VHH binders against Type II methyltransferase M.MthZI (mthZIM). Designs and how they scored, part 35

Target 1, 355 residues: Type II methyltransferase M.MthZI (mthZIM), of Methanothermobacter thermautotrophicus (Methanobacterium thermoformicicum) (p29568)
Amino acid sequence: MKTTHRIYFKNSADMNELKDKSINLVVTSPPYPMVEIWDRLFSELNPKIEETLIDEEDGLRSYNLMHEELEKVWHEVDRVTAPGGVVIINIGDATRKIGKKFQLYPNHVRTIDFFFDRGYQVLPFIIWRKQSNKPTKFMGSGMLPPNAYVTHEHEYILIFRKEGPRQFKTEEERKLRRESAYFWEERNQWFSDVWTDLTGVSQRLNHKNLRKRAAAYPFELAYRLINMYSIMGDWVLDPFLGTGTTMIAAACAGRNSIGYELDHNFKDLIESRINETLKLSNEIVMRRINDHIEFIREKNGKYYSENYKFKVTTRQEQDIRLYYPRTYKKIKNNEFEFFYQEVNPKKERQSKLNI
Short names: E, the ipSAE of ESMFold2; O, the ipSAE of ESMFold2 at other seeds; V2, 0.75 times the mean of E and O plus 0.25 times the DockQ between their complexes.

## First folded at step 23 (VHH; framework vhh_4orz_3)

Design q1 (from p6 with D107E; at its last look DockQ between E and O 0.01; V2 from the best seeds 0.00; counts 0 for: pae E 17.1 > 2, grease 24.6 > 24.2, placed apart)
Fold by ESMFold2 at other seeds, look of step 23:
Structure q1 (fold): chain B 355 residues (1-355), chain A 119 residues (1-119)
Amino acid sequence: as target 1 above (355 residues)
Amino acid sequence: EVQLVESGGGLVQAGGSLRLFCAASGFTFSEYYMEWLRQAPGKRREWVAYINEGGYTDYADSVKDRFTISRDNAKNTVSLQMNSLKPEDTAIYFCAADWGTWRTPFEYWGQGTQVTVSS
């Protein structure tokens, strides 16, 4: 097995490199409207935004203009998403004072409206409560009612499906689907509509004037979503690639990927992470296997994986196949191929003798 | 103190059979995977077979269909029935115990028993 991974350094409002209906899964986190670290980016995209923020102090108009810029990308996402495809957007609402007015700007509502109005099914979405060591600040009048402002500690992982459930028309597709299953105990952990076990990730940028991107999501968030909402060989898109987390997670999960990133300064960082994917994927697969072996001795599994010679909890787990990349090559600038090997249980038993 | 003691080794003609035993003490035997390993003269150690706590087994390709591992949790023993022996099976055979996890060390080892298969 191999996967292909392509990076385009350009504005994803134009994704003309991608054919209509070619993408199976989108996993992304855009710049968040009305969150101050993104003001410069939005103002560079549309100079009217800076005027509305500073000169007019018109929060509603700023909010609407920022979303109009994002919606250019969502239109392209809609065009490229295949029938039955899933679009996952990690987004937070913004709390902000403009002029004398403090309020929440409900980014998740505007994003839901965009896809819902275009016929997407809104699937149960996830509230992600991020853990942070930053002190909170209180707005409002403190201990005196009625001006109480609760602490805003979560983001949304919104989940949309295009044109109903995906069909698996060929035996080859159905086989890949069965092989792409995950363990029952992983499902138990992942299928919660509130995630509290993942922390946010600070991005370290090597340019002194670059903004801190503390809202970037961790590898595990992308990895769960890619396993939950795609099968091996699917095409995963991130139109706001950033540091490359979605692409790395796709590679570790045996999916192809495409990323768009406006800021070319991320190139070296993304390539560094691609280089480390071989070790990361290997470690993840071994962890998943060992966690399963420990779990299943307590569960009294009723079914059996002939591939790996251990018990599993459900019939759907019998055909799981686990791969990790052994090598990769750079095909050309910003394009990579990974070449995979399947886990070999007998070789892994032999390897214990080197420990 | 944990002990794994192998027995049943010896000299046998090619094509013959031999049964090894491993007696275990000092730990909760029924919770562990039991393993057989071997080391031929001048070669690295190699994994031969395991049997998990529930009786499920697996074998190295070199011994598949010729060797059979079994366990008796009441007696705290594991055995290896070796049929259709070849000169390449000549080795010191060790029993070992672990949790069955991959890329983790074997927790307990025996001292080994010699098996010699003459051509």
Scores: ipSAE 0.243, ipTM 0.706, lowest interface PAE 4.2, mean pLDDT 88
Fold by ESMFold2, look of step 23:
Structure q1 (fold): chain B 355 residues (1-355), chain A 119 residues (1-119)
Amino acid sequence: as target 1 above (355 residues)
Amino acid sequence: EVQLVESGGGLVQAGGSLRLFCAASGFTFSEYYMEWLRQAPGKRREWVAYINEGGYTDYADSVKDRFTISRDNAKNTVSLQMNSLKPEDTAIYFCAADWGTWRTPFEYWGQGTQVTVSS
């Protein structure tokens, strides 16, 4: 098995390299409107934004203009998303004082409205409360009512579906869907509308020096979503690729991917991350099997994996197949092909017993 | 460009005091939560103290009552007064800027200043 992964270093407001209705899943986190670290980026895209922030001190107008810039990308996402395709956007609301006015700017509402107004089904989405070692910070007047503010502790993982449920018409497609299933206990953990078990990451920005940058979300967040909402061989798009987390997660899940990133300086970091993840790829994929084997030992399962012969909880798990990327090849400067090996749980355990 | 530059580190004897400074530029300083973190050799980076935009503060248990964080929004500076220093306070100390817990995936921090406390 083989997957293809491409990076375009350009503004994703124009994705003319992509055909209409060609993408099965979008997983992304955009620059967050009204979060100050993104002001420069938004002002470079539309100089009027700087005027509204600084000269006019008009937070609502700034918020609207910033979303108009993102909506150029969302229009392209809509164009390239196939019928039955899923669009997942990790976004947080912003709290900010502009002039004398403090308020929350509800980025998730504006994003939901964009896709809802265009006929997408809004699926149950996820509140992601990040773990942190920082104390709860006071907002506003502290102990003195009524001018204290609720601490904002979460981000959203918004989930949209284009048109009706995706259909799988050929036996080959249906077989690949069955092979792409996840374990019953993974389903129970992943399909919850509140996630509290994933640690947040800080993306540390420096003077175009990428040495201290981190991804906007952790590998596990992307890997989970890709397994939840796509099948092997699907095309996954991230129009705000950044450090490459979505691409790397897609590769580890046996999906193809396309990423757009405005800043060419991410190129070397992304390749470094590819190499680091590849070294651990068997362990990453085998963790799912090892966790399942531990889970099922205490449960008298009624069914067996047809491919690996361990117990499974449901009939829908019988055909699960897992592959890990073993090697990759550069096709072009910004294009990679990954080559896969199927996991072998019996050989791995016997190999560990050899002296 | 966002810049956070720490200074004021050095060698002190146990029981002594030291004041660290952080100069900030390239962002609207008065709207950020500011923090100090530290990293001892071979250990994970740990949080020390924070101060929010309105001046409210909190501290790690290990430094509570010994360290005081403060900010000067007119000068875009954060400082950390460290009293009753112990050898376990030896670390590189970093200044950081953040929108606050849970609100953004991003924070900035500087290159750090070395504090060494001799027994």
Scores: ipSAE 0.000, ipTM 0.241, lowest interface PAE 17.1, mean pLDDT 84
ESMFold2 (binder alone), look of step 23: mean pLDDT 81; pTM 0.821

Design q2 (from p6 with W99F D107E; at its last look DockQ between E and O 0.83; V2 from the best seeds 0.00; counts 0 for: pae O 3.5 > 2)
Fold by ESMFold2 at other seeds, look of step 23:
Structure q2 (fold): chain B 355 residues (1-355), chain A 119 residues (1-119)
Amino acid sequence: as target 1 above (355 residues)
Amino acid sequence: EVQLVESGGGLVQAGGSLRLFCAASGFTFSEYYMEWLRQAPGKRREWVAYINEGGYTDYADSVKDRFTISRDNAKNTVSLQMNSLKPEDTAIYFCAADFGTWRTPFEYWGQGTQVTVSS
């Protein structure tokens, strides 16, 4: 097995490199409108935004202009997403004072409206409560009512599906779907609509031209979503690639990927992270197997993995296949190929003797 | 107190057969994978065979079709029938057990039994 991973350093408002209906899954986190660290990015995209934020102190107009810039990308996402494809957008609302007005700017509402108005099915989506080390700060007037503002501690993982459930028409597709299954206990953990077990990740940015940014979402967030909403060999798109987390997770999960990143200065950072993928994927796959074996040891299950002969909870887990990348190559301008090996029980038996 | 005690080793002519036994105590035997390993002097330890709790077996390529692993859950024993023995099979043979986890140490080990195959 091989996967392909391509990076385009350009504005994803134009994704002309991608054919219509070519993408199975989008997993992304855009710049968040009205969150202050993103002001410069939005102002570079549309200079009127700086005027409305600073000169006019017009929060509503600024919010609308920032979303208009994102919607250029959402139009391209709609074009490239295949029937039955899933679009997942991690986005947070902003709390911010503009002039004398403090309010929440509901980025998730505007994003839902865009896809809902275009006929997407809005699937049950996830409230991601980020763990933070921030001291608790009083919002508003502290101890004096009635101007109380609660602390904003969560983001949304919005989930949209295009044109109904994906169909698997050939025996080969159905087999690949079964081989892409996840374990019962992983499903029980992941299929909650409130996630509290993932923390934000601060990423080290050492370059003069790279600005301090909000923490990227963790690898585990992308990895869960890719496993939940795609099968091996699918094409995963991130139009706001950033430090490359979605691409790394796709590679670890045996999916192909495409990323767009406006800032070419991220190139070296992304390549550094790609270089770490071999060890990360191996560790993740072995951990998943051992966690499952430990989970199932006390269960009275009657099913066995056909490929690995350990117990599984359900019939649907019998055909699971697990791969991790053995090597990768840099093929051409910003393109990488990963080459996989399937886990091998016999090889793993011999490996225990080295410990 | 867990014990794995191997027996049945000895000196055998090439082409001959031996049957090894491992008696287990101190744990719930029927829930464990049972395994045979071997080590010749000066060589790395080598995995030989396993049998899982459901009775599925697998073997190293070097012994496949010559060796047979079996278990008796009523007697808490695992055995290794070794046929068509070769001088290269000379080693100390160990019994080991765990839950079948990957890339982790075996949970229990026996002390080993010597098998010597002469030409």
Scores: ipSAE 0.369, ipTM 0.775, lowest interface PAE 3.5, mean pLDDT 88
Fold by ESMFold2, look of step 23:
Structure q2 (fold): chain B 355 residues (1-355), chain A 119 residues (1-119)
Amino acid sequence: as target 1 above (355 residues)
Amino acid sequence: EVQLVESGGGLVQAGGSLRLFCAASGFTFSEYYMEWLRQAPGKRREWVAYINEGGYTDYADSVKDRFTISRDNAKNTVSLQMNSLKPEDTAIYFCAADFGTWRTPFEYWGQGTQVTVSS
């Protein structure tokens, strides 16, 4: 098995490198309209936005213009998404004072409306709770009603499906789907509509970081979503690639990927993170296996993995295959191929003797 | 206290057979993977065979088709039938147990039994 990963350094409002209906899954987190750190980026895309923020102090107009810029990308996402494809957008609302007016700008509502109005099915989506470590708050009148404000601490992971459930018509497709299954207990953890266990932090190089669970922001978020809504060999798109997290998660999960990033200065960082994928994927796959083995020891399951001979909870888990990348190569500018190895119980038993 | 006690080792001529036994106590034997390992003089320890709680067996390539692992959950024993023995099979043979986790240390080990195969 191999996967291909491509990066285009350009504005994703134009994704002409991609054919219509070629993408199985989109996982992305755009710049958040009305969140201050993104003001300069939006103003560079449309200089009118700076005027509305500073000169006019017109928050609603700023909000609408920022969303118009994102919607250029959403139009391209719609074009490239295959029937049965899934679009996942991690987005937070913004709380902000413009002039004398404080309000929440409901980015998730505008995003839902875009896809819903274009015939997408809105699937049950996830509230990603981020707890406060005493961030800046808009308190209003503080302890005096009624002009005090709720502290906003969550984001949304919106999930849209194009043209109904994806179909798998050939035996080869159905086999690959069965091999891409996840464990029953992973399903129970991942398919919850509130996530509170992902509190990732930004870190610089740390010699011990890869030995334990990586303190990655937000690698596990992307990894779960990719496993939940795609099968091995699928094409995953991130039109706002940033530091490359979605591409790295796709590689770890045995999916192909395409990323768009406006800022070419991210090239070296993304390539550095791609180099880390070989160890990260291996550690994650081994942890998933061992977590499952620990989980299932307390269950009286009657099914076994056909490939690995440990117990599984359901018949649907019997054909699971687990891979990790062994090597990769850069095959042209901004394009990478990963080559995979299936986990092997015999080799793993032998390796215990070196511990 | 957990005990794994191997027996049945000895001196055997090449081409001969031996059957090793491992008696287990102090833990819920039927829930564990049971394994045989060996270490020749001056060599690294190597995995030989395992049998999971459901009775599935697997073997190192060097012993496949010559060795057979089996278990008796009623008697808390695991055995290793070794046929067509070669001088290269000379080693101390250890019984081990764990839950089948990967890349983690075996939970319990026996003291070992010597098998010597003369040419």
Scores: ipSAE 0.391, ipTM 0.789, lowest interface PAE 3.3, mean pLDDT 88
ESMFold2 (binder alone), look of step 23: mean pLDDT 81; pTM 0.817

Design q3 (from m5 with G55D; at its last look DockQ between E and O 0.69; V2 from the best seeds 0.00; counts 0 for: pae O 4.2 > 2)
Fold by ESMFold2, look of step 23:
Formats: sequence, structure tokens, C-alpha cells
Structure q3 (fold): chain B 355 residues (1-355), chain A 119 residues (1-119)
Amino acid sequence: as target 1 above (355 residues)
Amino acid sequence: EVQLVESGGGLVQAGGSLRLFCAASGFTFSDYYMEWLRQAPGKRREWVAYINEGDYTDYADSVKDRFTISRDNAKNTVSLQMNSLKPEDTAIYFCAADWGTWRTPFDYWGQGTQVTVSS
């Protein structure tokens, strides 16, 4: 087994490298309209935005213009997404004062409206609760009513499906689907409509590499979503690639990927993260296996993995296969291929003697 | 107190058979994988066979089709039937138990029983 990973350094409002209906899953987080760190980016895309923010102090008009720029990308996402494909957008609302007026700008509403109006099925989505270390955080007049404000501490993981449930028509596709199953306890944790646990990613996955991420979502967020909504060999797209988190998660999960990034200065960082994928993927797979074995020790499961012979909770887990990349090669500038190895229970028995 | 006690070792002629036993006490035997390991003179220890908490078994390639592991949960024993023995099977054979986790130490070990196969 191999996977392919491509990076295009250009504006994703034009994704002409991609054929219609070629993408199985989109996982992305765009620049957030009305969040100050993105003002320069949006104003470079449309200079009218700066005028509305500064000269006119018209927050609603600024908000609408910023979303119009994102919607150019969403149109391309719609074009390239296959029937039955899933589009996942991590986005936060913005709280902001423009002139003397403070309000929330509901980015998630505008994004839902775009896909809903175009016939997508809006699936149950996730509130990502980011825990704060600050014991008291509020806005407005503080203890004096009525001009105090609720603290805004969450983001949305919006989930859309194009043209109904995906069909698996060949035996090869159905086999890959069964092999791509996840564990019962992973399902119970992952398919929750509120996530509160994503600041506690395992220390064993190399903290130094995680510190290189500039405002990107955590690796575990992308890894969960890719496992939840794709099968091995699927094509995953991130039109706002950034530091490459979605691409690295796709490689670790045995999926192909394509990323678009406007800023060519991210190239060296992304390549550095690609180099680290071999160790990261192996450690993640072993962690998943051992976490499952420890879970099932406390639960009296009555089914077995056909491939690995440990207990599993459900019949649907019986055909799980787990792979990790053994090698990779750079094919050409901005393109990489990974080559995978299935986990081997016999080798793991011998390896226990080395401890 | 957890104990794993091997027995049944001895001297046997090449081509012969021998059956090893391991008696377990002090833990919930039916929850554990049971393992046989061996260490030949001057060599590293090597894995021989395991049986999971049910009835699935697997073997090192060097002993496959000649050795059979089995367990009796009512008696808390695991056994290793060794047929068509070869001089290279000469080793101390150890019984071990673990939870089935990968790349983690075995939880319990026996003291071992000597098997010597003469040419």
C-alpha cells in the first residue's frame, strides 16, 4: 500500500489542478472573518474590506465581504467534492468591537447557510470546547448589569454531506471500508457532539513538533475526523493547509491528501513535519492498539479481531487492519509518497523480550 | 502471591516428544494470554508460542507444526506438546503471562524447565 500527498502554493479560490468530484473528504479551518489576526489577509484579498473596517466602521459589511472571499473557496470545495463526500469546517465565531459597537459575528451560521442553501445535508456537528486556564474571564461591564458579556470559549466543527450517503459498490471498496473501522470506545469518544479533551494530547507524540503549529488545530482533531469520515486510500483535501496538520494526519491514517497554502514560506515547516511522520504514525498505531487492549480488559467483549486475535466489542471491529508508513520518498517538488507496513502480531511477541 | 511453575522437562532423543506443563496460581488465569519462551545456551531468549484468553494459538516459525500450546482454565494450566524434537530445541523453557498488550513487559514469569535433545 502507498499514499500520495501534494501541496499547491496558491490561492485555493482556484483549485484547477483538481478534477470535479475527485475528493472524498475535506477537513479544514479557514481564516476566521472578523478575527483581528486575519484582517490583513482579507484586506489583501479585497481592499474594500479595510475601508469598511477602518473608514466606515461598518462591522456587518466587513463581515459580509470577508465571507464572500471564503465563499469563493467553498464553491471550489463543492465542485471537487464527490457525491457522498463529507466537508468538515472548523470555524469559530468572532467577538469584536468595531467603533463603539461590540457584538458576536456568527461565522458558523454563515457557513452553514452556504452549504445548506446548496443542498448539502447538515450532519450533527461538534462544539469544540477549548478549556481556559483563567478563573475569571468576562467582557463588558463586569459585575454591573446589563452590559456584561458571556465569555466565548468554543469553536464549531461543522459537518456537511453532499448528495446523500456514500455507496460502496465493488468488493474491493467494501473490503477497504471494513478494514478501516475504528474501535467501539473510539467511536463513543469521537462521535460526541461536544469535545472537551483536545488540549490533553499525549506527551509521547513529541511536544517540540507540536509547538511549531501557528494557530492550527491539533493533530488529534484532524486524525479523529479523518478516521471518522473516510476509508483507507481516500483523498483528503485541506484548502487552507497552513502548517500541514491535515496532511500529516492523513498520512498517519493511510489516506491520500492534497493541500493548498497561499504562503510559500510554510514549505520548509511542512517538509520537516513530513520527515517526522514515520515515527509519529508508528507510535500512534501502537498507542491505539494498547489503549484498546487496556479498555477491553475491563469490558467483557465476546468478539475477536480476525487479523490480530485480541478481543473487540462488536462484530464490525472484526476486520480492522492497522498500517503505519515504513518509508517515504519525495517524488518531485511538493509531492510525497508513503509506503506502508501492516502491524505484525508475531513481531510484537518477540519485541516484549527486549524490554 | 503469583506463581508460574513449569514442569515436564528432561532429556529426550532427537525425533522424540515431550510435554511441558505450567501451573498458575495467584491471579485470574482466564483473563491472561499464556506464553512459552525459551533460551538456548549462549543465545538470546526467543518467543515460542502463545494462546490468548480463548482458544486462538500462534507459533514461532521454527516450531510451527511440531509444537502445540493448549490451556485448561479449570485447572489453571498451560501446556506445550513438543513433537519431532531437534537438537536445536535444546533450551530452558519458560512460561509467562501477559495482558496481550504490545511492546510491554510480560507480567509474570516462571523459573523455567530444562529440555535437552540428544542427537
Scores: ipSAE 0.293, ipTM 0.739, lowest interface PAE 4.0, mean pLDDT 88
Fold by ESMFold2 at other seeds, look of step 23:
Structure q3 (fold): chain B 355 residues (1-355), chain A 119 residues (1-119)
Amino acid sequence: as target 1 above (355 residues)
Amino acid sequence: EVQLVESGGGLVQAGGSLRLFCAASGFTFSDYYMEWLRQAPGKRREWVAYINEGDYTDYADSVKDRFTISRDNAKNTVSLQMNSLKPEDTAIYFCAADWGTWRTPFDYWGQGTQVTVSS
């Protein structure tokens, strides 16, 4: 098995490199409207936004214009997403004071409205609880009612499906689907509508031409979502690639990927992360196996994995196969291929003798 | 004090059979995978077979279909039935215990028993 990973350094409002209905899964986090670190980006895309923020102090108009810029990308996402495909958008609301008015700007509502109005099924989505490191920033009147404010401590992982449940028509697809299953205990952890076990990421970039901070989600967030909503060999898109987290997670999970990033200065960072993917993927697969072995010890499973010689909880887990990349090569500028090896339980047992 | 004590080793002709035993004490035997390992003179140690806490087994390719591992949780013993023995099976055979996790050390080892297969 191999996977292909391509990066395009351009505005994803135009993704003409991608054919209609070619993408199985989108996992992304856009710039967040009304969050101050993104003001310059939005103002460069539409100079009227700066006028509304600074000269007019019109938060509602600024919010609407910023979302209009994002919706250009969402239109392209809709075009490239295959029937039965899933679009996952990690987005936070913004708390912000414009002039004398403090309010929340509900980015998740506007994003849901976009896809819902265009016929997508809104699936149960996830509240990603992130405890604030500044819980007193917007207190309002503090201890005095009624003008105090709650602390904003979460983001959304919105999940949309295009045109109903995906169908698996060939035996090859059905086999890949069965092999792409996850463990029962992983399912119960991952398919919860509240996640509290992942913290946010604040990146200090050493590269002089990068932004002081890049918004990013942790690797584990992307890795879970890719395993939850795709099968091996699927195509995963991130139109706001940033530091490359979605692409690295797709490679670790045996999926192909495409990313768009406006800022060409992310190239070296992404390539550095690609280089470290081999070790990361191997460690993750071993952790998943050992976590399962510990879990199933407490449960008398009725089914058995012949592949790995341990019990599993459900019939659907019997055919799980786990792969990790053994090597990769650069095909051309901004394109990479990974080549995979399935875990080998006999080799792993032998290797314990060297510890 | 954890103890794993192997027995049943000896000299046997090629094509013959031998049964090894390992008696365990000092730990909760039923919670552990039990393993047989071997080390031939001048060679690195080699994994031979394991049995998990629930009687599922696996074998090295070199012994598959000739060796059978089994356990008796009531007696805290694990055994290795060795059939169709070959001179290359000559080694010190060790009993070991672990949690069954991958890439982690074995938790307990026996002192070993010598098996010698003559041509």
Scores: ipSAE 0.279, ipTM 0.722, lowest interface PAE 4.2, mean pLDDT 89
ESMFold2 (binder alone), look of step 23: mean pLDDT 81; pTM 0.813

Design q4 (from m5 with D98E; at its last look DockQ between E and O 0.69; V2 from the best seeds 0.00; counts 0 for: pae E 11.0 > 2)
Fold by ESMFold2, look of step 23:
Structure q4 (fold): chain B 355 residues (1-355), chain A 119 residues (1-119)
Amino acid sequence: as target 1 above (355 residues)
Amino acid sequence: EVQLVESGGGLVQAGGSLRLFCAASGFTFSDYYMEWLRQAPGKRREWVAYINEGGYTDYADSVKDRFTISRDNAKNTVSLQMNSLKPEDTAIYFCAAEWGTWRTPFDYWGQGTQVTVSS
């Protein structure tokens, strides 16, 4: 098995490298409108935004202009998404004072409206409560009513589907789908409408220009979503690639990927993360197996994995196949091929004997 | 006290057969994977076969189609039928039990029984 991973260092408002209806899954987190760390980026994209933020102190107009910039990308996402394809956008609302006025700017509403108005099915989505060790600061007047405000501590993982359920028409496609199944207990954990077990991340950046641009979400978040909404060999797109988390998760899950990143300075960071993740790739897949074996001991299921002969809970889990990337090769600037090894229970048992 | 006691080893000529037994006590036998391993002098331990709590089996490539693992939950025993024995099968054979992950140590080990295959 081989997967292909491409990075385009350009504004994803134009994704002309991608054909219409070529992408099976989008997993991304854009710059968040009205969140202060993104002001400079939005102002560089549209200098009018700096005027409305600073000179006019017009929060509503700034919010609308920032979303207009994102919607250029959402139009391209719509164009490239295949029928039955899924678009997943991690986005947070912004709480912000502009001038003397404090309010929430409801980024999730504007994003939902964009895709809903264009015929996407809005699927049940996830509230990601980012459990942070940082002290929570209250907002507003504290103990003096009525001008105190609820602390805003969550983000959304919005999930949209284009043109109804994806169809798998050939036996080869159906076989890949069955092999891409997840365990019953993973389904129970992952398909919850509130996630509280994943924290936000900070990553050490190797370049001063990158210090303000940590990964938007942890590897596990992307890895879950990719396993939940794609099959092996699918094409996963991240139009706001950043530090490369979605691409790296796609590689670990046996999916192809494409990423767009405006800032070419991320290149070395992404390559460093690829190398570090390869060192851990076997551990990632073996953790899934180990967790399953621990779980199924209590469940005592009546079905067996056809490929690995451990118990599984359902018939749908019988054909699960698990791979990890062993090596990769740079094919050209910003393009990578990953080469995989299937988990081998016989080899893993032999390695236990060396302990 | 948990115990795994192997028996049935001995000397056999190449092409012959032996059946090993492992008697288990001190734990809920029917809930555990039962396994056979072997170690020739000066060599690393090798996994040979396992049988899980549901009766599914798997074998090392070197013994597949020659060895058969089975269990009797009523008697708390695991057996290893070894056919078409080769001198390369000479080793101490160990019974082991596991209810953990593929990467953790086995929970219980026996003391082993010697199998010697003469050419």
Scores: ipSAE 0.000, ipTM 0.366, lowest interface PAE 11.0, mean pLDDT 85
Fold by ESMFold2 at other seeds, look of step 23:
Structure q4 (fold): chain B 355 residues (1-355), chain A 119 residues (1-119)
Amino acid sequence: as target 1 above (355 residues)
Amino acid sequence: EVQLVESGGGLVQAGGSLRLFCAASGFTFSDYYMEWLRQAPGKRREWVAYINEGGYTDYADSVKDRFTISRDNAKNTVSLQMNSLKPEDTAIYFCAAEWGTWRTPFDYWGQGTQVTVSS
């Protein structure tokens, strides 16, 4: 098995490299409208935004203009998403004071409206509670009612589906789908509408401008979503690639990927992260296997994995196949091909003897 | 107390056969994977074969088609039929039990039985 991964360093408001209806899954986190670190980016895209923020002190108009810039990308996402495809957007609302007025700017509402108005099915989505939180400066009157404010401690993982459930028409496609199954206990953990077990993103960047443009979510967030909403060999898109987290997670999950990133300075960082992740790729898959085996020890199930012969909870888990990327090569500038190894029960039996 | 007791080892000529037995007690035998391991002089332990609770078997490449693992859940025993023995098969053979975990220690194993294959 091999997968292909491409990076385009350009504004994703134009994704003309991609054919209509060619993408199975989008996983992304855009710049968040009305969050201060993104003001410069949005103002560079549309200079009117700086005027509305500073000269006019008009928060609503600023919010609308910033979303108009994002919606150029969402239009391209809609064009390239295949029927039955899934669009996942991690986004947070912004709490902000403009002039003398404080309010929340509900980015998730505007984003839901965009896709809902275009006929997408809004699927149950996830509230991501950040593990590391502290009170913000926007407490209002503090202990004195009624002008105190709630501390904002979560983000959204919005999930949209285009044109109904995806269909698998050939036996080869159905086989890949069965092989791409996840474990019953992973389903119960991952398909929960509140996630509290993931921490914020870690960035090892010293350059100020790169930190402003870095990806917003951890590897595990992308890895879960890719396993939840795609099958091996699918094409995954991130129009706001940043440090490459979605691409790397897609590679670890045996999916192809395409990323867009405006800032060409991320090129070397993304390549460095690919190399670091390959050193750990086997352990990522082995963690899933060992967690499952520990889980199933307490169960009396009668189904077995056909490929690995350990117990599984359901018949749908019987055909699971697990691969990890071993090596990659650069095919062209900003294009990578990954090569895979399936987990090997005989090798793993021998390795236990050294523990 | 859990016990695994191996037997059936001994001296045999190259090309000959032996059958090893492992008697188990102190746990629910039918729920466990049963395994054979071996350790030759001066070498690390190596995995030889397993049989899971459902009867599926697998073997190290070096013994495939020559060795056969089987279990009797009524007697709480596992056996290893060893045919076409070679001097390289000389080792202490250990019986082990586990729930089927990967990359974690075996739950139980015995003291071993010596197999010596002379040319």
Scores: ipSAE 0.147, ipTM 0.636, lowest interface PAE 6.3, mean pLDDT 87
ESMFold2 (binder alone), look of step 23: mean pLDDT 82; pTM 0.828

